# Designs tried in a protein design chat: VHH binders against CTO1 family protein C17G9.12c. Part 17

Target 1, 274 residues: CTO1 family protein C17G9.12c, of Schizosaccharomyces pombe (q9uue0)
Amino acid sequence: MLYIVDFDETITTYDTIHLLAEAVNKPEEWSVISDKYWQEYLAWREALPHSTTLTSYLPLLGGSRYLEEASIKRIEKSQYFSGLSEGALDNIVQLITLRAGFVEFINALVPDLRVSKTIFHVLSVNWSARVIEQTLLHHTDLTADLLCVHANDFDFDTSTNTTNGRILARNASSLLMNSTDKVREFRRIVQTDAVSSPLNVVYIGDSPTDFGCLQISPISILMRSNQKYYDILSRFEDVQLVDISEFPVQKAVPGKKIIYTCSDWCAIQKAFLA
Key: E = the ipSAE of ESMFold2; O = the ipSAE of ESMFold2 at other seeds; V2 = 0.75 times the mean of E and O plus 0.25 times the DockQ between their complexes.

## First folded at step 6 (VHH; framework vhh_7yz9_2)

Design a2 (from s22 with N31R A33S; at its last look DockQ between E and O 0.69; V2 from the best seeds 0.00; counts 0 for: pae E 2.6 > 2)
Fold by ESMFold2 at other seeds, look of step 6:
Structure a2 (fold): chain B 274 residues (1-274), chain A 120 residues (1-120)
Amino acid sequence: as target 1 above (274 residues)
Amino acid sequence: QWQLVESGGGLVQAGGSLRLSCTASGFTFSRYSMGWYRQTAGNEREWVAFIGTAGDTTYADSVKGRFTISRDNAKNTVYLQMNSLKPEDTAVYYCATHRYYGSGSYFDYWGQGTPVTVSS
């Protein structure tokens, strides 16, 4: 089994990227950044046509790339994230809680990870691959050699051993900012790891940045972090939402993508590792 | 803990005016941008107007020139002055705040809504 898994609100109980912004403790500067993003987002959202299928929705959602690029450039120009130590980033790890059942699920997987019967990747638009890695290493039996994180990361100034204000791609061909970027990297991961063995591929995510990967993955799981995301998917004519307790369904509806749903990792373990 | 309370809705004749208010509590109001949205039955919420922490404003095309958003940080209140009202403006109006934290990451908080009916 090749697992490709979102981090925020899929592995974690809540979004963690806000903790990165808050760690700088310059809330008025962040308000300026946030306001400019929202002005652009609202104008972009106004221009979106209605969509009744996930297939037609995804290209529209992908059009947000210029908004996300502009935001990162404003953040870098302002030097907002300059000067964070490794210790400051590690303190954020201590604030993170994991969704019920994840630690048990991943620890049950570790023996198969060690012998490459299964493979585990994190794929995230988060801005700190370091925080993701340290969270997983701190809370689970994973070791660094069993884990591959594809995300963005803060760059460091080696002379001061603090962040230099830039955000760079880590284990990805370019920055990961939206659903289209995640699909690009999902395909790259599958081509690399699935070619050498016939592993089934599972994508697990919770939010619109995951919708592209949920559409194309052979096995797709929506973590129900927020009812509104379930509701969005449930309205699409080409999507069939099925509780994970019924995995694997025998009778798929032709022309619909099955996306399994659950609220915790205990349900995934019962379905896959029982 | 956070609270947004809309008021000022009601029934008005086409061509008339209404002024909506939204009073905030439980957070530092001046640090947050504010917006107005509206929703008609069977449709998704539609953005109407935005006001930033620096007082800069943006409007949806359908209300531009007729509606004005403003804020009074001393009163923790955002306003929507609605002029030249049309039957198409009939909706439940919501105030909201949103805070961007990064790619794919943001916080939403919504008021309860105040109904506005514009008669033809």
Scores: ipSAE 0.632, ipTM 0.862, lowest interface PAE 1.3, mean pLDDT 91
Fold by ESMFold2, look of step 6:
Structure a2 (fold): chain B 274 residues (1-274), chain A 120 residues (1-120)
Amino acid sequence: as target 1 above (274 residues)
Amino acid sequence: QWQLVESGGGLVQAGGSLRLSCTASGFTFSRYSMGWYRQTAGNEREWVAFIGTAGDTTYADSVKGRFTISRDNAKNTVYLQMNSLKPEDTAVYYCATHRYYGSGSYFDYWGQGTPVTVSS
C-alpha cells in the first residue's frame, strides 16, 4: 500500500501554520500580512462561478495561484520568518496534537514499512517540513528512513543556524500552495514508487487543497475534520461519499468518484489493518 | 474557545434599514479581520463585507453603496448597517473572523447566524 497523507487537520487535530506565525511573536506585523491575503482571497472567491461537479470545481481552485504566490513573496520580502532557531521550531512541535488513532495506526504499520511492503509519504502545503518531520518522529515509532515529507520548508543560514526568511520547496519540484500543486507532486510520487513497487495507492486528506488528489487516487479517504468540507463534497453530482466502514465497495455508481469518509484513524486501521 | 454571536436580524419592509451586530470572545479581536456573509436556502454562503484590522473595508458588488461594515475593538464587536434593503437581501447573515493559513485558507470561524427577512 502506498500511503500519501496530508498533515494539517488530517494527522493533526488543528492547522499548524498559525503556530509558525506565532513563534515569530510579531502579531501586529502578522495582522497586516493576513489582512492583505484575506482581501485578495475574498475578491477571488467572490468571482468564482457556481460549480455542481468536482471535475468543474478543481480547475477553478487552481486559479488561486497568483494570490498564493503574492502572499509568499510578500512574507519573504518582509523577512517575517527570518531568525528562527532550531529550538524555536522544535518548541512548536510540543504544541501540536495528533488526531485520535494516528499514532496507533502508524506504529502498527512500521513493521511493513521496514520491509517495504508499505510506503508512507506526507504531502502538505505547510511551510515547515522540519516541524512535520519532528512531530512524526517525536510522537511515533517512525524513523527518518521510513518517512518522506513533501512540503515547503524554511531555508536556514548554516552559519547562524537560524532561518533566513525564505520559503522553499522540499522534496517537490516547486512550492506547494494549492490543490493543483498537490496533484502535480502526487503524480510524481506515484510514478516513482508505482514503477518500482506493485502497491495500491491511497490518499488521505481533509480540505480543498486535497480535493484534486482525492479525485485521482485509486483509494481516497476524506478525514472529516470539519463538517463544511464534507458538505462541499456531498453537493457535487460526480462524487459518492461512503463511510470507511463499508470499504471496499464493490459496486460503484458509474460516473461518480468514491471518496471514503471517517472521523479518526481508528476507523482507517479497522478497515485496512483488521 | 472562539465565539461569535450575531444579533439584530428580523423582518423589515423593502427600502428599510437594519443594523446587525456580532460580539466576539475567546481571542484577541483587534488582531483579526472580520467579515459578514449571508446564505439563502439551497445556495452557497455568499461573502458580503470585509473589514481589516486597520479599519479598511471592502464590499461585494451586490451590496456596495447600501451596506456599511464597521468595528468597535473596545467592545469586540463588528457591525453591518444595511440600508435600502431589497427582497434579494433576505438571508441568514453570518459574522466571521478570518485566520490566515496560507494555501488552503478555506476555513473560517462563523457565528450561529441571524435571519433577515425583507418583505416586498
Scores: ipSAE 0.436, ipTM 0.798, lowest interface PAE 2.6, mean pLDDT 88
ESMFold2 (binder alone), look of step 6: mean pLDDT 84; pTM 0.846

Design a3 (from s22 with S103Y; at its last look DockQ between E and O 0.54; V2 from the best seeds 0.00; counts 0 for: pae O 2.4 > 2, grease 26.5 > 24.2)
Fold by ESMFold2 at other seeds, look of step 6:
Structure a3 (fold): chain B 274 residues (1-274), chain A 120 residues (1-120)
Amino acid sequence: as target 1 above (274 residues)
Amino acid sequence: QWQLVESGGGLVQAGGSLRLSCTASGFTFSNYAMGWYRQTAGNEREWVAFIGTAGDTTYADSVKGRFTISRDNAKNTVYLQMNSLKPEDTAVYYCATHRYYGYGSYFDYWGQGTPVTVSS
């Protein structure tokens, strides 16, 4: 099984980007950056046409790239994240809580990971691949050789050994900012890891940045982090939402993509590792 | 612990006015943008208005010119003045803020809501 998994609110209980911003401890400066993002996002969202299918919705989500790029450029120009040490980033790990059942699930998977019977990747729009990696290594039996994180990361100034304020792609061809970017990297991961022995691929995510991968993955799981994302998917005529306890579905509705749903990792473990 | 408490909802005749308020606690209110959303049964919550930390405002097209969002940082309160109300404005109104920075997300933190009914 090839697992490709979102981080924030899929593995973690809460989004963790706010913890990165709080570690800088300049909330007035952050509020200026954050205000501009939300102003642009809300204006963009208001202008979106109504969609009745996931197929028609996904290109609209791709249209967000300009505002996501503008946000990153604004952050870099302000130098907001300049000056963080590796230790400061590692301290953020102590503030992160994991969703119920994840530690048990991943630890049960480790023997198969060691013999390459299964493969585990994280695919995320997060800004710190380091924090993702350290969180997983700290809380689970994963070792660095069993874990591959595809995300953004803070760049370091070699003269001070602190972050230099730039955000760069890590284990990805370019920055990961939206659903289209995740689909691009999802396909690269599958191409690399499934060439000689195609594993069945599972994508697990929680939010609109995951919707493209949820559409194309052979097995797709929505972690129900927020009822509004479930509600969005439930209204699409080309989507069938099915509780993971019914995996694998015997009778699919023709023309609909099955997306399994669950609220925690215990349900996934029961379905896949029981 | 963050809390948002809406008030001021009720029954009003079409063409009338109503002012909603939302009192915040548990966070530094002046550092967060605030918004109003509304929801009718069986539908997705709809964005109504936004106010930034510096007071800049933005509105959904459906309410532009009729609704005004404002904030009083000293009272940790955001307001929605609703004028020229129409029956289609009938909804539960929620004040909201962002607790998290999310790609492709709405504001992610919400009050309990205050119902507004606009009768014809």
Scores: ipSAE 0.486, ipTM 0.809, lowest interface PAE 2.4, mean pLDDT 89
Fold by ESMFold2, look of step 6:
Structure a3 (fold): chain B 274 residues (1-274), chain A 120 residues (1-120)
Amino acid sequence: as target 1 above (274 residues)
Amino acid sequence: QWQLVESGGGLVQAGGSLRLSCTASGFTFSNYAMGWYRQTAGNEREWVAFIGTAGDTTYADSVKGRFTISRDNAKNTVYLQMNSLKPEDTAVYYCATHRYYGYGSYFDYWGQGTPVTVSS
């Protein structure tokens, strides 16, 4: 199996991106950035046309890219994230809890990872690949050679050994900001690993940034972090939501993409690792 | 403990006015943008108005020129002045906090809602 997995609210219990902004502890400066983002986001959302299929919905999600780029440019121009040490980032790891069953699932997978029978990637729009890596290395039997994280990361000033205020891509061709960016990198991962190893591909995610990958992956799992996202997918005419306990589906509906659903990693382990 | 408590809803004739209030406690109100939303049965909540931490405002097209959002940070209160009310403004009105933390990472805390009925 080639596993490609979202981080926030899929591996973790809660969103972790907010912890990065809070670690800087300049809430009034962040309010300026936040207000501008919300004004742009609400205007964009108000103008969205209705969509009855996931296929037509995904290009609309891609339309948010410029709004997310504008946010990153404001953050970089303000130097908001300048001056964080590696230790400050590592302290954020202490605040992160993992979703039930993930540690057991991944530790059961490690022997197969060592012999390349299976492959595990994280694909995330998070701003700190370092925090993702340190969280996984701290809580699981994973070693750095068994894990590949495709995300954004803070750039460092080598003269001060602190962050320099820029956010750049790590193990990705460009910044990962939305569903379209995740699909781009999903395809690159599959082209590299699946064509050199005839592994089946599973994508696991929880939110709209994952919807593109959920559509195109051979096996797709929605982690039910929020009923709102389940409800969005359930209304699409080209989607069939199926509880993971029924994997693999015996009677697929033609013209619909099967997306399996679950609430924790115990259900995934039961379905795949028996 | 965070609280947002809406008040001021009720029954009003078309063309009339209502003023909604939302009083906050348990957090630093001045650090949060605020919004008003409304919901009819069986439908998703619909954005109505936004006010930033510096007092800048934006409105949904359906209410522009009729509704005014304002805030009083000293009283931890956000208001929605609704004028020239129409029957289609009938809904439960909710106030909410808005704070963005990065790609898809939002903090949204919601009040319990106050019903507004506009009779034709």
Scores: ipSAE 0.575, ipTM 0.841, lowest interface PAE 1.6, mean pLDDT 90
ESMFold2 (binder alone), look of step 6: mean pLDDT 85; pTM 0.859

Design a4 (from s22 with S103T; at its last look DockQ between E and O 0.53; V2 from the best seeds 0.00; counts 0 for: pae O 2.4 > 2)
Fold by ESMFold2, look of step 6:
Structure a4 (fold): chain B 274 residues (1-274), chain A 120 residues (1-120)
Amino acid sequence: as target 1 above (274 residues)
Amino acid sequence: QWQLVESGGGLVQAGGSLRLSCTASGFTFSNYAMGWYRQTAGNEREWVAFIGTAGDTTYADSVKGRFTISRDNAKNTVYLQMNSLKPEDTAVYYCATHRYYGTGSYFDYWGQGTPVTVSS
């Protein structure tokens, strides 16, 4: 099994990227960045046409790249994240809680990971691959050699050993900012690590940045972090949502992509590892 | 506890005007951008207007030139002045807070809504 898994609200209970901005603790300065992003986001969202299929919806989601790039450029120009130590980033790990069943699931997987019977990757639009890595190493039996995180990361100035204010790609060909970027890197992971059948690939995510990967993965799981995202997918004519307890579905509806759903990792463990 | 309370909705004839208010409590109002949205039965909420923490504004194309959003930080209140109303403006109007925290990380908090009916 090749597992490719989102981090925020899939592995974690709550979104964690907000903790990065809060660690700097300059809310007035952040308001300028936040206002500009919202103005651009609302204009983009207003221009989106109605979609009745996931297939037609995905290219529209890809259109968000320019506003995400503009935000990162504003953040870099302002130097908002300049001067953070490794310790400051590691303190954020202490604030993160994991979704029920994840620790048990991943620890049950570790023996197979050590002998390469299974492979585990995180694929995320988060801005700190370091925080993702440290969270997983702190809470689970994973070791660094068993884990690969594909995300963005803060760049460090080696002369001061603090962040230099830039956000760059980590284990990815370019910044990960939307659903299209995740699909690009999903395919690169599969090409590198899937020695056998594509049927052995599982993607797990919770939100629209995951929708592209959910469409193309042989086995797709939506973690139900927010009813809104479930509702969006349920309206698409080319999607069939199925509770993970029914895995594997014996007879799929022609022309529909099966996406399994669950609310925690206990359900995934029961379906795959029981 | 965060609270947003809309008021000022009601029945108005086409071509008329209406002023909506939204009063906030339980948070530092001046740190949050605010928006107005509207919703008709069976449809998703539709963005109407945005006002940033510094008072800069943007509007949906359907209301530009007719609606004005404003805020009074001393009163923790955001307003929507709606002029030249059309039957198509009939909806439940909601105010919301907005704060972006990073890619894919948005905070919004919503009021209960105030109904507006525009008769022809």
Scores: ipSAE 0.646, ipTM 0.867, lowest interface PAE 1.1, mean pLDDT 91
Fold by ESMFold2 at other seeds, look of step 6:
Structure a4 (fold): chain B 274 residues (1-274), chain A 120 residues (1-120)
Amino acid sequence: as target 1 above (274 residues)
Amino acid sequence: QWQLVESGGGLVQAGGSLRLSCTASGFTFSNYAMGWYRQTAGNEREWVAFIGTAGDTTYADSVKGRFTISRDNAKNTVYLQMNSLKPEDTAVYYCATHRYYGTGSYFDYWGQGTPVTVSS
């Protein structure tokens, strides 16, 4: 099995990007950045045409690139994240809680990871691949050689060994900002690691940034972190949502993409690892 | 911990006006953008208006020119002045704030809601 997995609210119980911002502790400066993002996001969302299929919805999600790119540029221009040490980033790890069953699931995989029978990747729009890596290494039996994280990351100034305020792609061809970006990197990962049948690839995510990967992955799992995302998918005519306990579905509906759903990693472990 | 309390809802005739208030506690109000959302029975909550920490505002198309959001940081209060009300504005109105960034979620912290009914 090739696992490609979102981080925030899929592996973690809550969003962790705000923890990065809170660690800087400049709430007035953050509020200016955050205000502008939300104004643009809400305006974009209000202009979004209604869609009845996931296939037609995904190009609309790709239209968010301008506001997501503007957000990153504002953050870089402000230098908001300049001056964080590796230790400061590692301290954020202590604030992160993992979703029920994840540690057990990943630790059960470790023997197969060591012999390359299974492969585990994280694919995320998060801004700190370091925080993702350290969280997984701290909480699980994973070692660095068994884990590959595809995300954004803070760039470091080598003279001060602190962040320089820039956000760059890590193990990705460009910044990961939306669903379209995740699809491109998903395909790159599959090309390099899954030379066997595509039915051995599983994508696990929880939110609209995952919807493109959920559509194209042979096995797709929606972590039910938020009812509104389930509701969005449930209304699409080309999607069939199925509880993971029924994996694998024997009677697929023609013309519909099966996306399995679950609320925790215990259910995934029962379905895949028995 | 964080609390938002709406007030000012009620019954009003089409073409009329109402002013909603929302008082915040448990956080530094001036550091957070505020919004109003509304929900009709059986539907998800929809965004109505946004006011940033610097007082800049944006509105959903359905309410532009009729509704005005404002805030008073000294009183930890956000307001929604609703003019030229239409029956389609009938909903429970919620005051909200956004804590998270870049998640695509607009439902972070909510008040209890205040019902508004517009008769014609």
Scores: ipSAE 0.448, ipTM 0.791, lowest interface PAE 2.4, mean pLDDT 89
ESMFold2 (binder alone), look of step 6: mean pLDDT 83; pTM 0.840

## First folded at step 7 (VHH; framework vhh_7yz9_2)

Design b1 (from s22 with Y106W; at its last look DockQ between E and O 0.90; V2 from the best seeds 0.69)
Fold by ESMFold2, look of step 7:
Structure b1 (fold): chain B 274 residues (1-274), chain A 120 residues (1-120)
Amino acid sequence: as target 1 above (274 residues)
Amino acid sequence: QWQLVESGGGLVQAGGSLRLSCTASGFTFSNYAMGWYRQTAGNEREWVAFIGTAGDTTYADSVKGRFTISRDNAKNTVYLQMNSLKPEDTAVYYCATHRYYGSGSWFDYWGQGTPVTVSS
């Protein structure tokens, strides 16, 4: 099984990206960044046409790339994230809790990971691959050689050994900012790992940045982090949401993509690992 | 805890004016952008106006030139002055704030809404 898994609110109980901005503790400066993002987001949102299918919705989500890119450029220009030590980032790890059942699930998977019978990747729009890696290494039996994180990361100034204010791609061809970016990297992961082994591919995510991967993955799981996202998907004519307890569905509705749903990793473990 | 309380809604004739207020408490109001939204029965909530922490404003196309958003940080209050009202402006109006933290990462807070009816 090739697992490709979102981090925030899929592996973690709550969003962790906000912890990065809060660790800098310059809320008035962040307000300027947040205001400009919201002004652009609202203009984009107002122009968004109605969509009745996931297939037609995904290109619209992809249209948000320019506003995400503009936000990162403003953050870098302001030097907001300059001066964070590795220790400051590691302190954030102590604030992160993992979703119920994840530790048990991943620890049960470790023997198969060691012999390459199963492969585990994290694919995230998060800005700190380091925080992701340290969270997983701290809370689970994973070792660095068993884990591959595809995300963004803070760049470091070698002279001060602190972050230099730039955000770079880690284990990805370019920055990961939206659903289209995640699909790009999902395909690259599958081309590398699935071609060399006959593994089934599972994508697990919770939110609109995952919708592209949920559409194209052979096995797709929506972690129900927010009823709003379930409701969005449930209204699409080309999507069928099915509780993971019914995995594997024997009869799919023609023309609909099956996306399994669950609220925790215990349900996934019961379905896949027995 | 956080509160956003809208007031000033009511019944008004087409062509008339109405001023909505939204009073905030429980947070540092001056650090948060504010917005007005509206919702009619059977439809999704629609953005109307935005005002940033620096006072910059943006409006939905349907209300440009007719509505003005403003804020008074000393009173923790955001206003929506609604002029040249049309029957299609009839809706429940909501005050809201959002704080962005990254792609897919934001905080939302909403008021309870105040109804506005514009008679033709």
Scores: ipSAE 0.645, ipTM 0.860, lowest interface PAE 1.1, mean pLDDT 91
Fold by ESMFold2 at other seeds, look of step 7:
Structure b1 (fold): chain B 274 residues (1-274), chain A 120 residues (1-120)
Amino acid sequence: as target 1 above (274 residues)
Amino acid sequence: QWQLVESGGGLVQAGGSLRLSCTASGFTFSNYAMGWYRQTAGNEREWVAFIGTAGDTTYADSVKGRFTISRDNAKNTVYLQMNSLKPEDTAVYYCATHRYYGSGSWFDYWGQGTPVTVSS
């Protein structure tokens, strides 16, 4: 089985990217960045047409890329994240809680990971691959050789051994900012680790940045982190939401993508590892 | 203990004016952008107006020129002055706060809403 899994609110209980901004502790500077993002977001959102299918919705989500790029450019130009030590980033790990059942699920998976019967990847728009890696290595039986994180990361200044204010892609062809970026990297992961059957690929995510991967993955799981995301998907004519307890559905309905849903990793373990 | 409490809603005749207030507590109000939204039954909330931490404003096209958003950081209060009201403006009005934290990451908090009815 090839697992490709979102981090924030899928593996973690809560969003963690806000912890990065808060660790710098310059809330007035961050307010300027936040205001500019919202001005651009509201202009984009006002022009957005109605959509009744996931297929037509995904290109609209992709249209937001320019506002995400503008935000990262403003952040880099301001040097907001300059000067963080490795220790400062590792302290953020202490603030992160994992969703129920994840540690048990991953630790049960480790023997198969070691013999390459299964493969585990994280695919995330987060800004610190280091925080993702440290969280997983400290809380689970995973070792660095069993884990691949595809995300953004802070670059380091060699002379000071602190972050230099840039945000770079890590294990990805370019920055990961939205749903289309995740689809691009999902396909690259599958191409590299492809097996003879596409039914052995699982994507697990919780939010609109995952919707593209949820559409194209052979097995797709929505972690129900927020009812609004479930509600958005439930209205699409080309999507069928099914509780993971019914996995596997025996016959696909033509014209609808099956996306399984669950609230925690205990349900996934019962469905896949029992 | 975050709270956003709207007030000033009610019944008004078309062409009239109404001023909504939203008082905040439990957070550093001056560090948060504020917005007004409205909702009719069976529909998604619709954005109306935005005011940033520096006082810069933007409006939805449907209210531009008729509504004015403002804030008073000393009173932890955001206002919506609604002029030239139309029956189409009838809705429950919500104030909200927003904070962006990165790609796919933001925080928002909503008030309980205040109803506005514009009679034809």
Scores: ipSAE 0.604, ipTM 0.844, lowest interface PAE 1.4, mean pLDDT 90
ESMFold2 (binder alone), look of step 7: mean pLDDT 83; pTM 0.837

